# VH-VL binders against Jasmonate-induced protein homolog, part 18

Target 1, 185 residues: Jasmonate-induced protein homolog, of Atriplex canescens (Fourwing saltbush) (Calligonum canescens) (p42764)
Amino acid sequence: MASTQAMGMTEQQKKSVDEMVEKATNMGVNVQAQNSAVVSMINQTNVSMTFNENHNWSGSVVGTGYPKSIPTKQSRQFIHQGDAKDGSQGAVVYYGSNANGEPCGWLLAWCAPTNVTPTKPNRVYVDCGAQSKFDTISWDTIKAKLDVGPATTNFTDVDTETTIAAGVTSTGSFASVGAAFGLST
Below, E stands for the ipSAE of ESMFold2; O stands for the ipSAE of OpenDDE; V2 stands for 0.75 times the mean of E and O plus 0.25 times the DockQ between their complexes.

## First folded at step 9 (VH-VL; framework fv_iluzanebart)

Design e3 (from c1 with heavy chain H99W; at its last look DockQ between E and O 0.04; V2 from the best seeds 0.00; counts 0 for: pae O 7.4 > 2, placed apart)
Fold by ESMFold2, look of step 9:
Parts: structure tokens; sequence; C-alpha cells
Structure e3 (fold): chain C 185 residues (1-185), chain A 123 residues (1-123), chain B 107 residues (1-107)
């Protein structure tokens, strides 16, 4: 059964994404980030999430890398340093479980161009659902969706009752990305 | 020439089902979002939802969730809008439009629209 | 979802004069804002994207400005073919909502 969902973030999701964008902004200011995406993710599920994989279209993670886990109700951050031409464009997948203990995955992709223009805006793409959904990922397909996507979005998978929301904004010389990984009520 | 061609006008009765179509040509149909827009008589434009035809990833406006079904068949470059049980309040003009662009393109946005499909539901 | 509010609902303008249309978003949409023109019996036509960038083939008399929550479409030296309904649309956040429209009538 296909997991088709209505658009629009809940008020809780809006608040959570805004808080994560603020955390990313504060981190980016503190480390004087430039031409990068500073990413903050909160785990709003009932179990710890573990890092599965990443993908880079432009740029790479710096510092201590991608958080290996995100404990329940906690947030973690990383910095993705952009290339000179195309900025920071990447994705991460985290695994966890839904309320029924079924294995699930959450995917966050972002595009943070070196210079934001009408045809190079900040963008995000999100997906979630059964863990098996992420066994074979077409990164070309995700890039195509990301390239025309919005700066803020959400997705809810009705079969697993998982949800994800994310937003990106420019903060001076870097982009702040906030994401909330969760369960639908 | 990039085109979206919609199926013809429909006259239906309440309770009937309906599936209208939007066929794309002149571009890689499966690789761009297709959106649906409703315009009730004398009213403005309402975003209904969109679909990515390659994998049928479908996103609905909250006001249309559960009211219609958006689908696509990429093998024939066609998107669909479907009702299982029409109501008189579904009387409207329905447009499809593609969301064009890729990173760094000089042209971006909903640049190509279908001609519209008038759906009349009368008792 | 983000509510887009256009003003005025109707604008009466003489040919050759300037028309100024306003669009307000209920929350920031950055510059992810498009303008469309719709004439009777026709599909909408993309005029402006990115708040201020004219789409291909759009005459220079159409210009857009604004960012965040406040946006303006200006039509300089209005031509007879410009009498139509104009819609703004935000594409910062799904769903991509439209304003209710501004009708530009001949005075």
Amino acid sequence: as target 1 above (185 residues)
Amino acid sequence: EVQLVQSGAEVKKPGESLKISCKGSGYSFASYWIGWVRQMPGKGLEWMGLIYPDDSDTRYSPSFQGQVTISADKSISTAYLQWSSLKASDTAMYFCARWYGSFGELSYGMDVWGQGTLVTVSS
Amino acid sequence: EIVMTQSPATLSVSPGERATLSCRASQSVSSNLAWFQQKPGQAPRLLIYGASTRATGIPARFSGSGSGTEFTLTISSLQPEDFAVYYCQQYNEWPYTFGQGTKVDIK
C-alpha cells in the first residue's frame, strides 16, 4: 500500500524545525562557518537512532563527522563543508523503530548553494518509512526531487506512522538546516 | 515543444466516479513534479497537490487529502486526477502544471500549464 | 499552511498608467514567490519567479520586488492586454499556496 500524505507541517513540527534551525545557526556562528550547511537534527521518536549512510553531491562533512547516534528526545549536529562552485549538497539516513518496534528509516537531503539565487535556492527533501525502503536508494532520483523542492517540507508515512520535517535558511555565509525525525500522533 | 494536454470537459452526476488526465510531451516527463490546481467558477486558484511520476511520490494539500487521488503512469507520460464519488461542489476547472527546473538552470517554476479540464457535476 | 493575502481585490487603472499589486505571506517565504497572470478562458501564465526574476518572454513593464512576507508586482505603462487577474504563489513550503487574486480592470 503506497504511503501518500498530505502536505503541511503541524504546529509541533514547525516549532521543532525552527528550534533546530536556531541550534544550527548558533553553532555556525560560533565556529564561523563559511560556504557550508550546518545541520541540526532532533530525534522525537521513542528509541535511539543510528547513522546508516550519507551521500554527497557537493561538499563533505568536516570535524567529527556524522553523529553515530541520536538518543531519544535529543539533538545532534554536524557541519557539511561546501565546494567552491556548488556549495553543500548532501543527504543522511538514520535508522530507528516505530511505536510497534518495526525497523524504520529517516532520510534528510539538503541543498545549500554557495550563493543563493532564484535558480539556486536553499532546498530540502525528506522521506521516511520502513527500513527496507532504504535498502536501494536512487540518489539521482532524490537529487532531481531536491533540485525543485522547497526550503521547508514534511512527510508522513501512514503505514509505519513515521514523520519527518525539515527547513533550511541562509545565515550570512552559511546555511542552517533543521530537521525533526519523529512519529505521527 | 514542451506541452501538457488535458482530457476534455466532463459532465457528471453526483456519486459518479471520474478520472481526468494530463499528458506531457517534449521533455523528460517522469523527472519533474506535476501539480494540480483547482479553480471553482468565479474563484481563484487552489493548489491541490503534486506527484513525482518516476516513483509516484505524491503530496497533497491538507484541504484535498482524502478528497481526490493524484496518480501517474510514466510509461505513457500521463498524470491523473481522480474522484471515487463526485459532489456538486467538485464543479470547477482543473489545471495540471509542471514544476520546471534543476540546479543552476536559468528558467524555473510552473512554466507549462495544461489547457484545463472543466468538470461539471449537476443534479 | 502559509496564507497568501493579496490587495487590493480589484484595481481600476487607465491604459498607460502604473499598477501596483501587493501580496502578503502569513510567515516568511524568503524570495520563493511567483506571480501569475490569468485572462478569461485561459490557463495562468508565469510572470515572475524568485520574487523579482521575469520568466522567459515576459515584457520589461512587469517587475516584482520584496522578500520575507511583503511582495509587490508593478506593471508600468499598462497595456490593454494586461487587464487580467493576477495571483501570487509561495513555493517556500509545501503546499504551494496561492493568494486570492487581484483583478486589474480598465478604468
Scores: ipSAE 0.357, ipTM 0.774, lowest interface PAE 4.5, mean pLDDT 90
Fold by OpenDDE, look of step 9:
Structure e3 (fold): chain C 185 residues (1-185), chain A 123 residues (1-123), chain B 107 residues (1-107)
Amino acid sequence: as target 1 above (185 residues)
Amino acid sequence: EVQLVQSGAEVKKPGESLKISCKGSGYSFASYWIGWVRQMPGKGLEWMGLIYPDDSDTRYSPSFQGQVTISADKSISTAYLQWSSLKASDTAMYFCARWYGSFGELSYGMDVWGQGTLVTVSS
Amino acid sequence: EIVMTQSPATLSVSPGERATLSCRASQSVSSNLAWFQQKPGQAPRLLIYGASTRATGIPARFSGSGSGTEFTLTISSLQPEDFAVYYCQQYNEWPYTFGQGTKVDIK
């Protein structure tokens, strides 16, 4: 697998992530639960994406749960309610296809601590690539990477020409997470 | 105008099958949950289930799991509730309602309701 | 499932008076609580969502408060058109559940 971390998030990715963060923020106006994360994801690929699996380190999804699918060029949202101690920490994986019809996967992980501090900041971790890459996920490994992750990040898989970008910010009441699942072509 | 229009009243006998419908208009039907709610005569509201028309993700209340089938055809903006074999105890008013918001959104709740479909099951 | 309990079962109030309806959840539902009004022969109408936000077109005399497990719907000055059955509903956890309802009738 030839995957590379992009030198930086493109302006387009940044714009998309910011828009999703804004959307999450707006949708979370009635979220009064502490330590919650509102997550908005846009599918910028050419086909629908399908929910594969999730993992909870702290907290759980509320309401109707994870979007089962994300239609092409559309966004979907969910709320992950954290606990008082460790906040909201979770991950979700969606399957789709790249431009060539090759099965691919996108992984979004987030951490929204109960109390954001310089040593416990909001964090995201992202990954994408061939679907087989996600057949067996080491959640301990993902967690380790998330634990040192930044507030904004992106990743491009060169082989499948897939990309993903995400950002997380605090609103004062909850964390807003935005993600863009896309193709690098 | 956003609205849900349900099929007309039904009079059935025990053992018969039935499928009632709820058609949405004035909005993107596929992008919002549609719920079914039962109200037996003189009783309160009971959640039966929800469906997301775009991908047909369906959630049943435990009490109704296996008792009814909820489905949707997004191409005609219609949701369905059906029984394979009706019972007298199925006599009730059935409402469909739209949940304002997409998957996982905690938005405005069930903001639009159908007018209800009365189902009467008697020998 | 989360059990929603409303009280009282029936509330008799005179026009112009304040009506206070209670809704209790068996476990925390955060602020994911809605109130509905239903009149005879009609579908329910959404009054409040997010525990305290009035739906579009709902008069200011309706207000919701509370969080966690205790919630209240208040009608500050009961109007003739307000006599109906009121239901609370949690949408914090599936299956979503309604309270058994409170009937507000004229005293």
Scores: ipSAE 0.015, ipTM 0.595, lowest interface PAE 7.4, mean pLDDT 90
ESMFold2 (binder alone), look of step 9: mean pLDDT 90; pTM 0.918

Design e4 (from c1 with light chain N32Y; at its last look DockQ between E and O 0.03; V2 from the best seeds 0.00; counts 0 for: pae E 7.0 > 2, placed apart)
Fold by OpenDDE, look of step 9:
Structure e4 (fold): chain C 185 residues (1-185), chain A 123 residues (1-123), chain B 107 residues (1-107)
Amino acid sequence: as target 1 above (185 residues)
Amino acid sequence: EVQLVQSGAEVKKPGESLKISCKGSGYSFASYWIGWVRQMPGKGLEWMGLIYPDDSDTRYSPSFQGQVTISADKSISTAYLQWSSLKASDTAMYFCARHYGSFGELSYGMDVWGQGTLVTVSS
Amino acid sequence: EIVMTQSPATLSVSPGERATLSCRASQSVSSYLAWFQQKPGQAPRLLIYGASTRATGIPARFSGSGSGTEFTLTISSLQPEDFAVYYCQQYNEWPYTFGQGTKVDIK
């Protein structure tokens, strides 16, 4: 089933994303990671989420790397250092479960160009659903969707009742990415 | 403006019950942990516990497990700390604070505190 | 639980001088260390988190350093309003724990 982006972000999702963007911003100010994306993710599900895989189109994670897990009701951060030409472009997938204990996955993709312009804006793409959906990811497809993605987006998988929302903003020095992984219950 | 306002000072006798409150405003109350910290007269700070108002997930410090009850009512943006039977040794200042971030998180904040509630327990 | 030990218990410093406060953890807390300031009759105020990151609105004269088990809070030039009690706190694991505090008073 094809993912539908920007299906109407709830006020709660918006607040969560904004808070994560703020956390990312605060973190980035001190790290001084220019031409990078600082990403903050909150797990709003009932169980811990675990890192599954990532993909880099441009740049790579630095420091402590991708959080190995995101405990329930907690957030974790990482820095993705972009390159001088194409900026920070990457994706990360975490596994968890929905309210019924069904294995599920959440995908966050972001694009933070070195120079943000109207024709090269900050972008995000998100997806979630049954874990099997992420067994074999077409990163070309994800990239294509990311390339036309908005600065803020959300998705809800009705079958698994999982949801995800994300936003990206520029601080002038780096991009702040916030994401909320949740359930649609 | 983000703020936490605690209930007023309490003067109680040993054996009495007590419930003090901490009301948040200016932010999404349900989405942040609320912590309680005890400070006995002339002493340091002690973590008592945390509560996540959205689902009332509560964590106690071992020293306070079973000694107090932490609760919250997100509908009125209020957290509570209560005793079923006070002791003289419970005399202290009690602070609530908004907590974001968590153990093992790079971004952390206990950035907003209540003004404190003085509890005096004496016969 | 992780035990946090601060030193010295009391630090007497003249206005304008440098103050150095120490905090030691019984086991590694990585960089998950915060510093708080508390003045008489007031609630604590967050100064530093992540061992070295100043909280919003905190003057530049406050700085934190260290990792693992040894941490330091430095006030480069003590101001009259800086006389207070300072606490370190680890948040590497629950339960969070405070140091016993260092009182910075005027010499």
Scores: ipSAE 0.139, ipTM 0.719, lowest interface PAE 2.7, mean pLDDT 92
Fold by ESMFold2, look of step 9:
Structure e4 (fold): chain C 185 residues (1-185), chain A 123 residues (1-123), chain B 107 residues (1-107)
Amino acid sequence: as target 1 above (185 residues)
Amino acid sequence: EVQLVQSGAEVKKPGESLKISCKGSGYSFASYWIGWVRQMPGKGLEWMGLIYPDDSDTRYSPSFQGQVTISADKSISTAYLQWSSLKASDTAMYFCARHYGSFGELSYGMDVWGQGTLVTVSS
Amino acid sequence: EIVMTQSPATLSVSPGERATLSCRASQSVSSYLAWFQQKPGQAPRLLIYGASTRATGIPARFSGSGSGTEFTLTISSLQPEDFAVYYCQQYNEWPYTFGQGTKVDIK
């Protein structure tokens, strides 16, 4: 039967996302990040994840770039420097496997405006599932979904039993993005 | 002008199927999330879920997952809400609403609503 | 999911007087809160978003305030056309959730 897409974070997902947001916040404070998204991702699957691709609508990654891998049960971080007008807006895709060893992908997108206001909020979009889902990505489509997305959300793909949750917040001069890449089983 | 026009009122019996519609005009229908909201008689508003018509990405509130099907046909700018087997407790007013946002100029998205479709399910 | 609780259930206010409606979230929604007005037989209409920003075309007598978990809608000089049910709604996270509504009766 067709995949049923559920929403609403579990208590465990909320805890994991909050921990990753805290980790991103601590990193951003320590490096005195400005007009940036500091992104922290935890791999809660049973195998290492590998970087597949990124997309930038505004801004770009700095430093050593996107983590090439995220070992199982570990977290990795990067900083995405925003531009002056539109802040940091980007996406990443990581590949891994589900509990059955099937190839899968996890997509995280964020919008972190230069100045967060009630009318220009932080937003996230997430997706996961079979790796083939990510063979051809329409970034215009992802951006359209992101533009009306919430500050926190999740997605579970029932066919592959993969899940992803993410949240974004600001503490002043930068945004903290936390994400949990996982399995629903 | 931007409009959402819903199908007419329905009177049904328990166990029957039903598909109601929401047709958008005056904007690029496929490029905006369309959501559904239930209002039971004398009760408040409940957000049921939404669909992105361009790729049929569909998300359900937990209370409605498995209870209804949200779908869309972008070629005719129409979203649907459907039941395979109606219950008396499905008696309600159902609204569709557009969720709007744009790159770099964000506003809150439930800005355009359909007029509502009254569904009555009784023996 | 985030539960939104409104009070009072019904508010009776004389024309020209001030009406104050309350909305409480079960966890912080920051300022990502909207207010809607619904008149009998009609679809809801967006009044306020971002906790305090009036939607285009909304009269100045409507104002919103609050952040975190506590929010207020104020109608500074209630008019006969303001008889309606008012809903708060959080949009901090999916699923979006509405309060149960406050009915404003004009006595």
Scores: ipSAE 0.073, ipTM 0.687, lowest interface PAE 7.0, mean pLDDT 88
ESMFold2 (binder alone), look of step 9: mean pLDDT 91; pTM 0.936

Design e5 (from c1 with heavy chain L106Y; at its last look DockQ between E and O 0.78; V2 from the best seeds 0.00; counts 0 for: pae E 2.5 > 2)
Fold by OpenDDE, look of step 10:
Structure e5 (fold): chain C 185 residues (1-185), chain A 123 residues (1-123), chain B 107 residues (1-107)
Amino acid sequence: as target 1 above (185 residues)
Amino acid sequence: EVQLVQSGAEVKKPGESLKISCKGSGYSFASYWIGWVRQMPGKGLEWMGLIYPDDSDTRYSPSFQGQVTISADKSISTAYLQWSSLKASDTAMYFCARHYGSFGEYSYGMDVWGQGTLVTVSS
Amino acid sequence: EIVMTQSPATLSVSPGERATLSCRASQSVSSNLAWFQQKPGQAPRLLIYGASTRATGIPARFSGSGSGTEFTLTISSLQPEDFAVYYCQQYNEWPYTFGQGTKVDIK
């Protein structure tokens, strides 16, 4: 299914993403993350979000893996260890519901090259909407969109009144990814 | 040769609908974002939004959300920009532009532009 | 959105002289900064991306520098075909935003 809504991060989203990036940064420093993406996600919806699926283009999750759930108004973190050649490139999808109780999904994708350069930067791609949108994901398509995406982005699906924002930044030897999953109402 | 060719100039009245087009050739049209940019007379460039033709993933700038509709038909390698009801303030040049790049080689993709479509809205 | 501010609004330069254009971002855009050239009646042409990388076919007299919030486009020796309007653009965050442009005209 196609997404057809607005971008442009709000001040609140910026604040949330920055806070998550900071959490990721602190976590990465504390665990001495190397050649990894440290991801921090906050659930700003009114219900718990549950892990649905992930995809690895390069690298894999370490430790306890992807958070199985993200409780309402809480954040969770994970580390995605990149490979030596292509760094950390992955995506994760969480399910939840909007304010009306409709099943919805949130997709976060990131690209954190091992050696970031102006022509090989960190990138993120985000999407959200009806859960059915994520029943069958073309990961090739997601990757293609990610490869030319920004380092900071958001998306709001007006139909389900869901929103998502994310940012990625280099922090020494690892990348810090922050994301906020929310409702637009 | 990679190119984007846009539809011809339009002269319309307020309240009329309009749909202009941008046709790509020389590359896999469906696999790259197409963006629309507005340039009002004597003014700068304004980012309107993007569409990924393969799945019609469409992202609007807040300033243009609800003001225009961006769509695409990948079967004919064409993107569209349309208005349901034009205003005089919609008078501008409109450009489409391709986003091109590959991982580790090219980080910015607005490398190919259409020639522009002039839209004039007046009573 | 990120606001891009260019200076000066107009730059008058003689052929053969050096032209220096400035672009400032309201917040850091890392090196995700591009420069475009636009001549009357034409579409913009990509000159620089990644703050300092010349696009294909762009003459060596064009160079870009800077990172974070301050950027510069330099034309080392202005040629007759270089008189145009130049725009900077950040592509660190959607929506992408352009500066208001700098017009380079003949002195």
Scores: ipSAE 0.866, ipTM 0.938, lowest interface PAE 0.5, mean pLDDT 94
Fold by ESMFold2, look of step 9:
Structure e5 (fold): chain C 185 residues (1-185), chain A 123 residues (1-123), chain B 107 residues (1-107)
Amino acid sequence: as target 1 above (185 residues)
Amino acid sequence: EVQLVQSGAEVKKPGESLKISCKGSGYSFASYWIGWVRQMPGKGLEWMGLIYPDDSDTRYSPSFQGQVTISADKSISTAYLQWSSLKASDTAMYFCARHYGSFGEYSYGMDVWGQGTLVTVSS
Amino acid sequence: EIVMTQSPATLSVSPGERATLSCRASQSVSSNLAWFQQKPGQAPRLLIYGASTRATGIPARFSGSGSGTEFTLTISSLQPEDFAVYYCQQYNEWPYTFGQGTKVDIK
């Protein structure tokens, strides 16, 4: 594969997101997931990350629920079952620390419609930064941003030097969501 | 009528600062992403980045990160593009565009464009 | 970054004839593709999104097709006002990227 100029995600972020999408796909195939988002997240920070909260616009988590922690350099997965009409649309926030030990948060939101169409595409939205950024989340604002978002994206918070990348793709009867929570340095 | 109106053409010298504007009307300005697109003379279109005016969430294309500042003042429904020190290579037409969408209704959003602002930087 | 490549660079077409413009993506963009028209001295105008859905107010002579990496814009019966530059643009990932454009000239 030839090297390409990256204007969004770095090559390492693309690789990490692709690995997480593959991991989500493998899990979804193994459990025969249907009308759901299978989400795989890797913690590329230097500390364990802790679940803070979730939001559902459509659907809900199933099975063992949201991972309560994601150890450093490890990945964790969950399945978010969609409803019949609007599929799986949700968000999660995990807390951790940056390289300086400052409290930080990472937000991942996804839209995985029951049927992907030109007006109902797969989408992701990501954000990260100081933990206090996530004290008062307007979920209506996140939904508005998500509704015009891409299928693959990233964000880097310059002040905390945190970064996040994510992608979503359809795999048969379910969507695979991969995310990398990390540091920009 | 949904409309984006940009500030007028600028003629500048290298090293000068500049802030150009894009004012929205006829819709809830703060609730939609506003993006900027550069078109260098005789060239195609280049997406620079965007801002969500309600909370100033700002995302840059890597080629423009650190090179320009995108900002907004939602109280006057205006987005801005600014340079701290212009270069001759900044000579271009600059457009703003609304990024509109709603799940299941309208999923793609560079639907309304400003008229463009010509920036000329020459010694 | 996803590279969008358009062909041909210039297309000479007589009024009333059919114009076919091609756009290729360096990797799959699913159906997250838009087409724009730009006339000299004007802002771009959205024609097609979702690869094939016409934007509001766009005449039926404009149609789009394709998915993945290969896309086509067709103008079935070219009108005098259709002589312009046409850009494809992917919105599968940020940064959004445009093709280099196809200029449709009068023959």
Scores: ipSAE 0.634, ipTM 0.852, lowest interface PAE 2.1, mean pLDDT 90
ESMFold2 (binder alone), look of step 9: mean pLDDT 90; pTM 0.917
OpenDDE, look of step 9: ipSAE 0.298; ipTM 0.797
ESMFold2, look of step 10: ipSAE 0.601; ipTM 0.861
ESMFold2 (binder alone), look of step 10: mean pLDDT 91; pTM 0.925

Design e6 (from c1 with light chain E93N; at its last look DockQ between E and O 0.04; V2 from the best seeds 0.00; counts 0 for: pae O 7.7 > 2, placed apart)
Fold by ESMFold2, look of step 9:
Structure e6 (fold): chain C 185 residues (1-185), chain A 123 residues (1-123), chain B 107 residues (1-107)
Amino acid sequence: as target 1 above (185 residues)
Amino acid sequence: EVQLVQSGAEVKKPGESLKISCKGSGYSFASYWIGWVRQMPGKGLEWMGLIYPDDSDTRYSPSFQGQVTISADKSISTAYLQWSSLKASDTAMYFCARHYGSFGELSYGMDVWGQGTLVTVSS
Amino acid sequence: EIVMTQSPATLSVSPGERATLSCRASQSVSSNLAWFQQKPGQAPRLLIYGASTRATGIPARFSGSGSGTEFTLTISSLQPEDFAVYYCQQYNNWPYTFGQGTKVDIK
């Protein structure tokens, strides 16, 4: 399998992630979120996306849970409440299709510590590609990658022409996570 | 204890291929990102990209996408940087560095560096 | 890509004096900022991460400050072994980017 991957947000991806961070921030302010990750995801593909799986390293989703679907060109949100000690650390996987109708997946992982410090920063990890890539996930591997990850990044899978971008920032008592699930073509 | 040892200096001609190596010891090599940094003569540092050896998850800085190949062989704790066709402008010192971190302990990762590999490409 | 700009390019300082190095980011990098020291013929050495936290084994005379887009490395009493090139590096975004370096020379 060919594996040529690049990381570096386009101007459109930066704009989309910033908009999702703003949506997450507005939601978190409105509900007075504390010690949590407020996550906003936009589906920039041409088909509806379906929730597949989540993982928790710290904390858990609250309210009505993870959006079961994200319609094309729409955004959906959830709140992940952190534990007192280690904050909110979790991941979600959504399934959809690429431009050729092939099944694909998008993975978003985040770390939103209770208090941001030099040893406990906000982080994201992203991945996307063929749906089969997500049949068996090593969550220990994802955590290891996340632990040295940035606060903002993207990934493009050349084979499926899928892309994902995400960013996390703190606003007072909570973290705002914005993600864009999309196609590179 | 933790060490990265790079392959020796290389003198090549334009158009030749090259693969340089970075061997890790004293830690669980496959479980940490390994990155590459270029330093052109008299210039600063440029982060080229990185690989997670356990699953070969590889990510490139846009400036280096399509210019080099980053790979790893976890069975011998070694990461590689390679060119299919060298250019004179590839003349530089190349460093590998471990990206290390864990939540609450060490959260910034370029902690251990190789000694560098000087690549000279001349006609 | 986030551009990191260091100033001055060269700083001449007498031993025992204070050195102040500046680093500016083209957009906020929060506190995800590191400082490295590099001597001729050597690999870079991590000095500071998280904008202000000294790495293991780094002397207390090295201190960092700043957040967002403006950062400073201070060497409070310059020692002979401190004459080197210093780089700032943001790790808020992948790809990581380095400043162009500040050379600290003996005055």
Scores: ipSAE 0.757, ipTM 0.894, lowest interface PAE 1.5, mean pLDDT 92
Fold by OpenDDE, look of step 9:
Structure e6 (fold): chain C 185 residues (1-185), chain A 123 residues (1-123), chain B 107 residues (1-107)
Amino acid sequence: as target 1 above (185 residues)
Amino acid sequence: EVQLVQSGAEVKKPGESLKISCKGSGYSFASYWIGWVRQMPGKGLEWMGLIYPDDSDTRYSPSFQGQVTISADKSISTAYLQWSSLKASDTAMYFCARHYGSFGELSYGMDVWGQGTLVTVSS
Amino acid sequence: EIVMTQSPATLSVSPGERATLSCRASQSVSSNLAWFQQKPGQAPRLLIYGASTRATGIPARFSGSGSGTEFTLTISSLQPEDFAVYYCQQYNNWPYTFGQGTKVDIK
């Protein structure tokens, strides 16, 4: 198979994710909504990414909404307000291209429970690859994978040479989610 | 009022080092990218690079990578552009600008500009 | 890098007339295109971003259109203060690049 999620996160990916988590944390100080996730995403590819779609299991985006685009080598942020019962649970998909100009997609999913416990921890799930992979997304499948996901994860698609890494942490007031969308070459 | 104020004009000789500054006020300086743009005499605009002051994340245009150093001190809301060894060809006007990109909003690009710093390098 | 080409190099128009400026990208930049105005001795001023959205405080006589590789800046009725150099800039691909500029002067 040309794709693997078992590959360990590189030091570079870890650094990028940590930086995005920190940016989310710092920007979250002005968040008025409670029980929210602040999400920061960096586009490490050479072309801008464009918003494709999102899915809400619990909560919804607030403020100006999802960034319509993420310019190359820049980061963008949004706030996802969770509900009092199930917290913030959502996913977003962005489109771009790999180094060869092939259309590709990146998927970030997160779960930030209202009350983090050992049985209800913060979780992330990520995916990337050919854009066609995301033409029809099974959100039930994504949710199932997210429900057992770790607090930090990465994925590399060998065929398109795309990669993605993400992490989530609790600040005590809100959840900070960081993600890095990139190329493996 | 949101504004960027740059340091004064510089007259230097080839081989000398130089560091010019750009100070922001009226907004959260650490939370917005700051860009540098070069404009040689009678010429157009050239994008040099960006820095995110909060974590000093820096991105260079390939043409300027290794040629200049962009830095920032968020404690005093100031960004810097510096040369280790100036060349006559570095003579130009240099602008700093805020690159807008807040929560969920599409980037406005460079929406606030400094007044520019003229750098003259001659023997 | 993406090359941005503006035309014409110089556009002479009379006050009150319509001015049309063109900007072409060597490859698609989607709608990630901005327009700037620069007057002698001054810093550039953002006019349009996202190809067609006016920046805050920009008069309605300025409008931007286009997507992909072809873009247009239109000044519906040129005012005396509009005589300047105009630049387009793409921020779709690394590195960001400017056009060479169009000078709008009085006929």
Scores: ipSAE 0.014, ipTM 0.562, lowest interface PAE 8.0, mean pLDDT 90
ESMFold2 (binder alone), look of step 9: mean pLDDT 90; pTM 0.924
ESMFold2, look of step 10: ipSAE 0.691; ipTM 0.881
ESMFold2 (binder alone), look of step 10: mean pLDDT 90; pTM 0.922
OpenDDE, look of step 10: ipSAE 0.013; ipTM 0.586

